# Ledger of designs, part 16: VHH binders against Actin-related protein 2/3 complex subunit 2A (ARPC2A)

Target 1, 318 residues: Actin-related protein 2/3 complex subunit 2A (ARPC2A), of Arabidopsis thaliana (Mouse-ear cress) (q8lgi3)
Amino acid sequence: MILLQSHSRFLLQTLLTRAQNLDKAVELDYQWIEFDDVRYHVQVTMKNPNLLLLSVSLPNPPPEAMSFDGLPLGAIEAIKTTYGTGFQILDPPRDGFSLTLKLNFSKVRPDEELLTKLASIREVVMGAPLKIIFKHLASRTVAPELDRLVAIMHRPNETFFLVPQADKVTVAFPMRFKDSVDTILATSFLKEFVEARRAAALNTAPSCSWSPTAPQELEGAPKETLSANAGFVTFVIFPRHVEGKKLDRTVWNLSTFHAYVSYHVKFSEGFMHTRMRRRVESMIQALDQAKPLEKTRSMNNKSFKRLGLNEVNHTNSK
Below, E stands for the ipSAE of ESMFold2; O stands for the ipSAE of OpenDDE; V2 stands for 0.75 times the mean of E and O plus 0.25 times the DockQ between their complexes.

## First folded at step 5 (VHH; framework vhh_7nfr_2)

Design D2 (from B24 with A61D; at its last look DockQ between E and O 0.03; V2 from the best seeds 0.00; counts 0 for: pae E 16.3 > 2, placed apart)
Fold by ESMFold2, look of step 5:
Structure D2 (fold): chain B 318 residues (1-318), chain A 121 residues (1-121)
Amino acid sequence: as target 1 above (318 residues)
Amino acid sequence: QVQLQESGGGLVQPGGSLRLSCAASGFTFSSYWMSWVRQAPGEGREWVSSISGSGGSTYYDDSVKGRFTIARDNVKNTLYLLMDSLKSDDTAVYYCTTKIREGDYVYMDVWGQGTQVTVSS
């Protein structure tokens, strides 16, 4: 289960608008940074109005992550297999970028499906090492280029670890949050997430556990890479979880797990603040026993029935 | 012309110390994880230690934790293994090794010639 969008909305809008207005000679030179420190650059010149250059700069990997030629292991092949042969990968990329793609709209009329996949280029590139590891798992092997403990970073401070073996891959997430309130909410959410998953006995889903301390499988990793204040979540991935179409879903679910938790923490924080305001109002009323208060009927008509319906769905349905 | 060359092995008394070096050439040293692997006579290869390209992450086999230290100098393109508190079980040929990229999903395994470490007992 994923609630987060997989593509850059601004990139998709830019690509769609350009593809639908090829008859206009225009100069485009858009550079922007998205939430996770990925920088994009889209260029179109009036000299070659059917050509679009898309450049991407990735965040710095942690020292323990595998990086080759400025890109994650397997990134070039992942681009080729995801987008086909209708695009040119420039070598070298434009200065200051990790990757540059050249699109020629006079040769290819990409549909919305392809442009949406192209707007997901960050996820394609950063998911490539996971795909390599899980392709080997499907054949019950371990890629020789990988060490026993593999660190993966998709976002700053969201490093997670894989322990690949021929018959399974153990995936461990150190969960870190800056705010003490977020840490408490995340810990509570994670414990509930694991228990709900166990109680549902979902045979098609990977097994999952939570621990306040690092699992034994992470022994030998540098202590600074194992910092966690909301514990550790561990998944065990078997070949059946990465067969066929499940490969891409498993890669995506693992790649976005921390963002998924963070999203639910922020939702829960807003819900808790509403409860806190009600408690403060009740305390003020109790302390001011001798003082009259003016209020309206709409204030008095608020009830738990409205919140209770939504609250039941949020706490028990997932 | 990618090359790894170990040096610094020798005969050492139990409890002694030794520093192994591995000189690297023909590739961008700082981009690659480096490892030490050892092989005693009549036994298979045993992984000893690994270090990330930047040197920020180090890993050790349980048998050498606390006694061995892996390090790298990315200016001199040299990998090191500092071995302290040596014991008879550490007697082996020590190799430095890495995997370098030759193409899409194709890696070359690069091994040095090895350096003999012998603990007299």
Scores: ipSAE 0.000, ipTM 0.135, lowest interface PAE 16.3, mean pLDDT 74
Fold by OpenDDE, look of step 5:
Structure D2 (fold): chain B 318 residues (1-318), chain A 121 residues (1-121)
Amino acid sequence: as target 1 above (318 residues)
Amino acid sequence: QVQLQESGGGLVQPGGSLRLSCAASGFTFSSYWMSWVRQAPGEGREWVSSISGSGGSTYYDDSVKGRFTIARDNVKNTLYLLMDSLKSDDTAVYYCTTKIREGDYVYMDVWGQGTQVTVSS
């Protein structure tokens, strides 16, 4: 599974640059939007050059998704656990943002590890609900406050579903694509993905299945959330998949699954386009070669010299 | 104070039976899953069994399935493990454990001190 980079590259670069220039009284005020409508704001003031404010705007969770104060379930705890005492969460966050973190570089050494973690803030926040569920699974329990069916936002206005049990967690992804071609490619890819996984991972990876219709486990979900033009992918996670260091890996894999699929679909589309172009070029070449050499029939205009009749008459007058 | 206290361990012959108890205090016992975990000498902790808050759902490790029975008395705030047909491989310190909600989706692991079970001829 091509491990999609787990952090914002731009955020990391921004943070690294700042860390290298701590002595320089340079103001920073950067805002940008990344994939899935996530907005970042990094701010450093001249008055407090050692204080960095990182604000993150996440898409609003749909009604079916469990949220607390506009954040995914367990997000605050995940942040506290991940970043420790070196970070302060501002309450309330800055206007227009879901989360604002305050980092004091005078108290915390901004090493590459810390900055990389900070650049992974999206993943930490978005993966927080899964982490809670899988921590319980690892201990063969279920969190008492969880419903039978849990919806987690992974994309704007899109949720995937979990059915947490003590012995297993079923994870179901409604797969939706906007483009008809993408839908076809995605469907094909997912079928192949499931087949390939069955063939390769018989013993260590979670099992997965594809269905054109919602799995029975999703009974009770709102009908609007069960529309999937590229079908449903279902994973079954067992305690063995979330033991020790495997837990974070599994959380990451599931949190980025749709992005993974989208990446491959895009790649496939690109490949097809390239192949089609080559075919068209080849056809054009063939057509150009098939153009009959119009043999310039040099019409040898044999100028029919009109044999002028006039020469006959002169002889007889002697 | 949240506390778990195990009892009932001891020395038993192969094929014998023991009943472990875990007394819980300091939290709403019936609201939480409870588990037994064991640790053999030189080995890591191994999950043995879990039971839901209501007692309606029970789960067992394959190694103890059919031999051990987990139960709870929510009135007495006590977790039980009935161990039958004990084997030498069941020799371990047995721990009672749970995850208690401390805050908004903050969970604290709670462990007892453990009780020694020795199966020896």
Scores: ipSAE 0.608, ipTM 0.872, lowest interface PAE 0.8, mean pLDDT 88
ESMFold2 (binder alone), look of step 5: mean pLDDT 88; pTM 0.890

Design D3 (from B24 with K99R; at its last look DockQ between E and O 0.43; V2 from the best seeds 0.00; counts 0 for: pae E 11.6 > 2)
Fold by OpenDDE, look of step 5:
Structure D3 (fold): chain B 318 residues (1-318), chain A 121 residues (1-121)
Amino acid sequence: as target 1 above (318 residues)
Amino acid sequence: QVQLQESGGGLVQPGGSLRLSCAASGFTFSSYWMSWVRQAPGEGREWVSSISGSGGSTYYADSVKGRFTIARDNVKNTLYLLMDSLKSDDTAVYYCTTRIREGDYVYMDVWGQGTQVTVSS
């Protein structure tokens, strides 16, 4: 199972490097973009070498997605819970960013665990709504502020849906791919995925199903959000799946599900292309080998010695 | 002060019926989901039933489905559990519980003291 990275490697490395060199008065100003148009900005000034500013820009949530102040629901609370008192959330965030965290290394020991958590800020923020819902599920309740149908952004301009109930949460993923080949591969992959999970159902894992059309639970969703060329994948989450340490795992799995599928589709496509290329190359080679060596017909110019007619005459005289 | 107080428990014969009540105070009762949870001797807590704030949605554990009915009176700030066709396995302390919002997505769990239900011949 390709372990999707749960944190930004670049961010972690940057943080680790800074933590190791706290005594060095070096300014940091790094900006980079990662997958799904997430932008990071890390700043450390000479004036305050122990203060690190981490700014994160998230994609704008679509209209159907629940958001508060440009962040996923529960994001602020999730941050506070995850990072504790050693972090300050700046309000307002830095210009052009959704979130800015201030870390004071003089107050917080920058151990690897803390820095890894910080490097997971995207996951913490994006997974916050799921955590809320599943915490309620674990207690066999539903958050009072939630609608029957909840949409959560997991990709730019893409949402998946939750139907939170007291005894279960239905999670439905519209699966969309841009490329026709990817769509075919994804569809096949998802069918196999579901079958494999059914076969393994002796396991404590959530049930999964695939449908070419939107499940009934998504009734009332905007039509634009229900377009899925690779169908719908639906998970049913029970309290047993979100108990204790299982909660974070389940949140992570669901939050990264589309990425997981996309990765496998891309891999399959790449493999097929490589295989096809090799086949074509092999065929070309075979054809080149099958090209009959044009036998240079050595025109053996058989010099037809014109037997000169002249020799006939002389024999008659004796 | 936020409080939940259960009542209505007792001794009943198999096949009998009981009605549990939970009086709520200190919060806007109608705004919150309410649940019944039970704990049998030597066992962990088991979820029994939940009801939405409006009462429009109800949920039951498989073990009690068809036998128990959860209801609420939002005017009286009272949660009910109607228990029919009681079995020996239903013997437990029954707790009323809710999760109250203290802030933006900050919650506090509230529990009552529980009421004893004993099903015995």
Scores: ipSAE 0.030, ipTM 0.469, lowest interface PAE 3.9, mean pLDDT 85
Fold by ESMFold2, look of step 5:
Structure D3 (fold): chain B 318 residues (1-318), chain A 121 residues (1-121)
Amino acid sequence: as target 1 above (318 residues)
Amino acid sequence: QVQLQESGGGLVQPGGSLRLSCAASGFTFSSYWMSWVRQAPGEGREWVSSISGSGGSTYYADSVKGRFTIARDNVKNTLYLLMDSLKSDDTAVYYCTTRIREGDYVYMDVWGQGTQVTVSS
């Protein structure tokens, strides 16, 4: 369910506008890119004004990621189960795209809920491999075609790994940041995040650990992941974490873990940068006007409290 | 075309034994993990045991460890559950199940019809 809440606002508005104006004879041919990773194409022709073609171009998967015809493992099943039989998947997709859906508005009157799910197509497709692996975990099995180590690329440069077993799946995130300040802040945050979860002493959420070096489960991972500079975060997922409604929630939480860490790092960096500017300005004033310097004690208290247990608990929806 | 059919259930006394069988057809049996799942009246489904496609790896719920043995015959396409030291808590409908791949990265859940196991004095 959480995966289906993440949608493209521009795609949704485009679909809503078309659905609200079906009585108008129009020709649409609109393409755009979101977040440097997904290109959308919406096409409507005068020849067939009730037909809408939605095409999606996904980033090229790395060689280690599982894919079929340029789509992640399980993507076709996820589309069929999410959208039903009212939509046709074109084979082949439109040239230059990974996926093309044909929507016939005269057959199915789409409401805003369905259009919102359509606007979430990126998350439906990109989350499909996790869903396949965790459905097998819920049954204490492993899909027969999987390698021991499965790479998941949910976003470019955010590859993470699963080690599926029948009774658990180990999920490992190599954490890398380009900026040295971000790396230091991320490392500190991750260590505190893991400790806060351990201290909670409840086994209702997946266990979590941090290590500066690659866990042994990542033997055979691509060399680029060995250069992770903010360490490795490992979750252990048991069948109870992926049964029933918890499946979609777990998929969403794992798919968004990088973004969650990045959010907290950027918040901390912004706060620190502002404090440094004020300190320099206070020193300049003191040299000219003999004013006392501001205390740094309050900055330390605010930074420490902001990154504490409360932020970790509020984002734990597992 | 894909089918699973359980058999071998029945009424037994506490401490007794049963062997369940699951005949499989319509898919490459040896390629897939197989599982036993049970459902007692008024309860949800409870995972019991799983076995890898080759039969080399087996797993059991804590409630049945040491009493139940899962096995498979990949020549006869048959899954087994050997149940020993049965208790009244083992009373349930027992299902064999698997998840098979159907082209284009589509997966299908396959369940048998179930076989009743009743453990009573």
Scores: ipSAE 0.006, ipTM 0.391, lowest interface PAE 11.6, mean pLDDT 75
ESMFold2 (binder alone), look of step 5: mean pLDDT 89; pTM 0.898

Design D4 (from B24 with S57Y; at its last look DockQ between E and O 0.01; V2 from the best seeds 0.00; counts 0 for: pae E 17.9 > 2, framework grips, placed apart)
Fold by ESMFold2, look of step 5:
Structure D4 (fold): chain B 318 residues (1-318), chain A 121 residues (1-121)
Amino acid sequence: as target 1 above (318 residues)
Amino acid sequence: QVQLQESGGGLVQPGGSLRLSCAASGFTFSSYWMSWVRQAPGEGREWVSSISGSGGYTYYADSVKGRFTIARDNVKNTLYLLMDSLKSDDTAVYYCTTKIREGDYVYMDVWGQGTQVTVSS
C-alpha cells in the first residue's frame, strides 16, 4: 500500500531544528511553496530568538465554501483543538498570508509530536469543514451554519463537494486530467474501483459510484469546477463511517482521493496494470482497518532520533 | 459600496491616551475579523491588533499589549482602538482593515484612509 505524506517535511525539519538549537541566536526567514498551492513562511529574528512565526498562504476558497477571513469554516477551532493553548494565532496574519501562528519556545517547548502536528497544518486547516460536517453526522445532528453544497478546494484543480443530509453526507469528486492517456487510465481505474466496491458489503465501506456526467447534487457549483474528463466519483458517508477513530481516516482518505488516483495513474502509465489490486484495497476502508501497516512502531522510536540528525545538515545548506 | 473610515487621531503627549474609531459600511460587519495596522514615516506596515466578528477573540502585537485595547460595536458597525500609555514609537498613521469576499474565488482587502496619531513631547 502506497501512502501519501501527510505533513510538510521541510517545515517539520525547520521546526525540529529550531526547537533543538534554542541556545543559538539565529535569524531564519524561509519562504517556500509545496504542492504547487500552499506557501509557507517561517521567521525567527535575532531580536526575539525564542519566537517563531509560522505563516501559511492558502488558495482562495471557492464561492461555495463558507469561510472567515480567507480560512475554511472551522479552521480556527481546528487549530486550537489540534495544537492546544500554548500558541498565539495572529489575526491579521502576516501581510500576504491566510494564517500566522506565533510560537514562543521560552514559555512552552513543544515536543516532537506537537511539532509534527504543526507541520500538518495544511491538512488541519483544509480538512476543518469535513471534520465539522462529519462530527455532526456522527452525532446524528445537523450543521445548520453550512449551505447545502459545500466545496472543498484542496488544490485549484482538486475541488470536491459535500452535500450534507440528516443521515448521510454525499461526497462528489469531479475528476480531470491533462493528458489523454492519463484520462483513459484514470477512467478505467475508477470504473474498476467502483465495481470492486459494489461487490463488497456496503456496511463495511462507503458505497461509491462513477458517472460520466455531473450528479444532480452538484447543481449550483461553478461550471469551471465541473470540468471533468474522467467522470465524477461519488461516495456516500453514513455515521458508522465517521464514528470514533474512523473520523480522521475518512477525512484523510477523502482529502487525498484525487492525489491517490493521480499518483497511481502516473505510476500505471510507466508500468503494467498489476497495481490495480493495491489501489482498490487502499480505498476499501474495512480492509485498511483489518490489517494496518506497521506505522505505529516506526513513529514511536526511529523517526524522532534520525529525522533530527539527518535533516539539520540538509536544511542549513542550499 | 464597501467603506471603512477612521477617526479620533491627533496630537498627544507621551503617556497620554486616544481612542480611534472606524466606521464600517457596505458589508456584514459582524461576520468579519477586523484589524488595526499602523505605518510610521519611512517604515513598512505593522500589524497592531485584531478582533473576531463576535468580539470574543482579541489579539495584540507585543509592542502594544497591555497598553492598547481593541473593541467593536456590532450594533453601530464601529471598530475601536483605545490607546493608553502612548510612546513616541506609536506615532503613525493608523488604518482599520478587513478581508471580504468579493465575487468567485476573490477576497478583497479593504482599508480605511487612515488617521494620524502623533506622540510628541
Scores: ipSAE 0.000, ipTM 0.122, lowest interface PAE 17.9, mean pLDDT 72
Fold by OpenDDE, look of step 5:
Structure D4 (fold): chain B 318 residues (1-318), chain A 121 residues (1-121)
Amino acid sequence: as target 1 above (318 residues)
Amino acid sequence: QVQLQESGGGLVQPGGSLRLSCAASGFTFSSYWMSWVRQAPGEGREWVSSISGSGGYTYYADSVKGRFTIARDNVKNTLYLLMDSLKSDDTAVYYCTTKIREGDYVYMDVWGQGTQVTVSS
């Protein structure tokens, strides 16, 4: 499984650069947008060069998704657990953002590990609900506050579903693509993906299945959330998949599953385009070769010498 | 104070039966899933069984399925494990455990002291 980047490269680079230049009273005010409409804002003031403010804007959770104060369930706790006492969560966050973290470099050593974790803030926040559910699964329990069917946002206006049980968690992804070609490619890819996983007898990996229609486990979900032009992928997670260090891996894999599929679809599309181009080029070459050598018909201009009739000067007359 | 206290362990012959009890205090017992976990000598902890707060859902490890029954009395704040057809490999310290919510999606693990079950001829 292609390890998708687990952190914002740009954020990490920004943080690393700042950490290396702590002695330089340079103001930072960077705002940018990344995939899935996630916005970042990094600020450092001249007055407080050791204070870094990181603001993150996440897409608004759809109505079916469980959220608390505009964040995924357990997000605050996940942040506290991940970053410890070196970070302060501002309440309220800065205007227009879902979350603002304050880092004091005078109190916390800005090593690469810490900065990498900070650059993974999106994943920490977005994966928080899954972590809660899977921690319970690891203990063969279900959180009391969870509904039978839980929806978690993984993309703007898109949710995937979980059915938490004590002995297993069913995870179902409605797969949606905007482009018709992408939809076809995605569907094919997902079928192959499921088959490949089955064949590999990956005894250690969660089993998955594909269906063109919503699985029965999604009964009770809003109808508008059950549309999927590329079908449904369902994983069954068992306690063995979330034991110890496996928990974070499983959370990551599921949180990035759609991105993974999208990546492969794009790759396939690119490959097809390249192949098509080559074919077209080959056809053009063939056509150019098939162009009949215009036989330079050397028009042998046989100059028809008009035999001038003139010569019959009959000399005869006496 | 949140507390779990196991009882009912002892020595039993193969094929015998035991009933374990776990008395819960310091929290709303009926609101939480409860579990039994066991640890054999020299081995790691093994999950045995879980029951939902209402008692409507029960789960068992394959090793004990059909032999053990988990139950609860929410009026008495007591968790039970009925163990039938005991085998030598069931010899372990049995622990009662739960996760209690302390905050917004923050859970604390609670464990009892355990009760010894020995299955021997």
Scores: ipSAE 0.032, ipTM 0.507, lowest interface PAE 3.8, mean pLDDT 85
ESMFold2 (binder alone), look of step 5: mean pLDDT 88; pTM 0.890

## First folded at step 6 (VHH; framework vhh_7nfr_2)

Design E1 (from B24 with S35H; at its last look DockQ between E and O 0.19; V2 from the best seeds 0.00; counts 0 for: pae O 5.0 > 2, placed apart)
Fold by OpenDDE, look of step 6:
Structure E1 (fold): chain B 318 residues (1-318), chain A 121 residues (1-121)
Amino acid sequence: as target 1 above (318 residues)
Amino acid sequence: QVQLQESGGGLVQPGGSLRLSCAASGFTFSSYWMHWVRQAPGEGREWVSSISGSGGSTYYADSVKGRFTIARDNVKNTLYLLMDSLKSDDTAVYYCTTKIREGDYVYMDVWGQGTQVTVSS
């Protein structure tokens, strides 16, 4: 299972480099976009070389998504819990960003663990709603403030659904792909994925199912949110799946599930293209070999004997 | 036409109570989260409260938690904000707002005209 890296590599590298050069009065001002969904801004000023500002722009939650003040529910609490007292959340965030964190390196040792956590800020924020729900599940409770059906954003303008219960949480992913080929590949992959999991189900892993239509559990969801050209994948999470350290793993797996599928679809597409290319090359080669040996038609230079003009004269006399 | 219309604002003494209403039209009201946002003079917009489509989930800013109650009537297509124990710092224009899906991955922000709440002795 290609563990999709849980953190921004570029952000981590930037942070590590800065941590190694704390004594150097170098200004840092980097902005970049990652996966076309998150914009990062890292700033360090000459005046305050020990102060790092990390700003993050997240996609706007869609209308159905459980959100608080433009962020996923529980995001602030997740940040506080994850990063502790060494971080300050700026309110308001920097202009154009959803979140701005202030890190003081004079107060907190910038070790690799801390920086890795910081580089995982997207996952921390985006996974926060799931973490809340699964904490309740672990205690065999349901948060009283939650609706029967909860939508969580996992991609720009895309949500997946949860049905929290005391004894289980049903998680349903509408699977959408823009390209028709990708849709076909995704559908095939998902069917195989579910079958493989069933076969392996001797294992402690959550059960998974695929359906071309929305499961009944999604009754009441806005119709616009239930379009899925690659069908629906449904997981059933039990308390045993979210006990102790398993909770974070389960949150991560679900939060990155679509990305995982997309990765495999892309890989499959690439493979198909390569195979097709080889086939085409082979066909071309075959065609070139099948080119009939141009029979060197020996142009027998039939010497067109220039029938001399002379003979036409005689026959007019009779 | 999609529309939100706030009402119920006014002048109130500190410690007083007000009830704001927001009438929604032109969209499936029960399908969307609704929000209250306020803007004090010279300040930016501040989020106040949110409620889920069914009304089962409610959220509040720390500044209003325990004092304000958000509610909705999906039959009447109306959003409410019950404001108790009002403070001078609660003085602002209060807006009802939501995001509506117009298509695949396209959203429209909808805002009301706002209603003035003034808390003064």
Scores: ipSAE 0.021, ipTM 0.437, lowest interface PAE 5.0, mean pLDDT 84
Fold by ESMFold2, look of step 6:
Structure E1 (fold): chain B 318 residues (1-318), chain A 121 residues (1-121)
Amino acid sequence: as target 1 above (318 residues)
Amino acid sequence: QVQLQESGGGLVQPGGSLRLSCAASGFTFSSYWMHWVRQAPGEGREWVSSISGSGGSTYYADSVKGRFTIARDNVKNTLYLLMDSLKSDDTAVYYCTTKIREGDYVYMDVWGQGTQVTVSS
C-alpha cells in the first residue's frame, strides 16, 4: 500500500538519480530536515565521485526509548541485516550526526529495491528495538513477569509502548492530534479500523482494541507520554505473528501505524474541503441564475479550436 | 556525581568464563535500563545486552545469546555480565552505559571507563 510507504521520497530520488548516472561526474552536498528534526546529509565529491556518504541525525531520545550513543538499541545490527554487506558504517559518524554510511558505487551497484530500503533508513533505525524485542518473543526468551515499559520514540512528540511478557507483547499507541477536526476524524477512523479487524478475527492478524483511556499496562509511564485525545490503540503480538518472515512485516506495520492513521486523517480533511467548495460553488451558481444577465458575445470551444488549428497550420512560405 | 565503573575483566582461555561488574553511583540505579557495549580493536561499538530497571526484561545480541547473562542487583547498585563459553571473537573492551533524566527533556548519556576482556590461548 502507497499509504505505508514511509521512506523519504527526496532521499530515494537522490539515491536513484545518482545510481542511474554514475558516468556523470557531480558534486552533491544536500542537507535537509524531515519530520521533527531528523536531519539527512548526502555528500558526493568530485575527488571521490563513486563514493556516497549518507548521514542521519536523530533527536536526543528520553531514557524510556531504548538507546545509547545517539542510536536506538540494535540499530547497527538492523542496518546490516536489512541492507547486507554493500556498505561501510563509519565510526565515528560525521560530526553532528548519529550515523554515517559509506556506499561505493564502483564496487556494487545496488538495485532499486535496495535503494528503496535505504530511503527507509529512519524507520529501520527507529524500529530496531522492536525487532530485538520481537526476536526474543519468537524464541520465547522474554522474562515471564510484567516489567517496565519499553518506549519507542518514532518522533519527538510521538511515543508508543511495548509491554513484553513471556508469551506476548502488548503494544499501545497513545493517539494525539493537534486540531479538533483531526481528532474527530482520527477517532472515527480508529473505531472503524478496530471494528473491521475484530469482525475479521479469523484472519490470524494481531488482535487490536481501542479505548478512550490508557490501558492498565501503561501504568507508571510518564504522564506527558500518556497524553492522548484520540484514545489508545492496543495490539497484542504473539510469537506466531513474529515467526520467520513475519517479523519484518510486523515491525514495519507497527513502526508506520501512526503515519498510516495520520495519512487517512489528512486525506479525509482534504476530501471534506473539496466537498465544501463544490457545495459553495453550487449555491453561488443557483443565486446567479436567479438574476438577469446581459447577453455577451463569447467564443465557444468550436471557434477556439478552429482558430488554434489555423494558426498552427497556416505558415506562410518566404 | 554520576559514575559507572566496570571491573572483572582479564585474560581467559577459550571456552572459559568471566563475570563483569559495573558499580553505579550518583543516580537512582533501579529507575533506568542498563546496557553492556563492547568494542574490539579497530571496530565500531557493538551492543551486547540490555536489562530493564527492575531486572525483569533482558535482551541480547545474536552473537552472545545463550552464552552471556545480564543481571542487576538494585540493592548494591551493580550491573553484571556473566560470560560463558568465551571465544576469541569476544576479545574487546566492555563498557556499561545508561541514559538518565536530569530534567524535563534533559537527558545525559553515562559511560564507564571500560574493562578489557582478552580471550587467548
Scores: ipSAE 0.313, ipTM 0.675, lowest interface PAE 3.7, mean pLDDT 77
ESMFold2 (binder alone), look of step 6: mean pLDDT 89; pTM 0.899

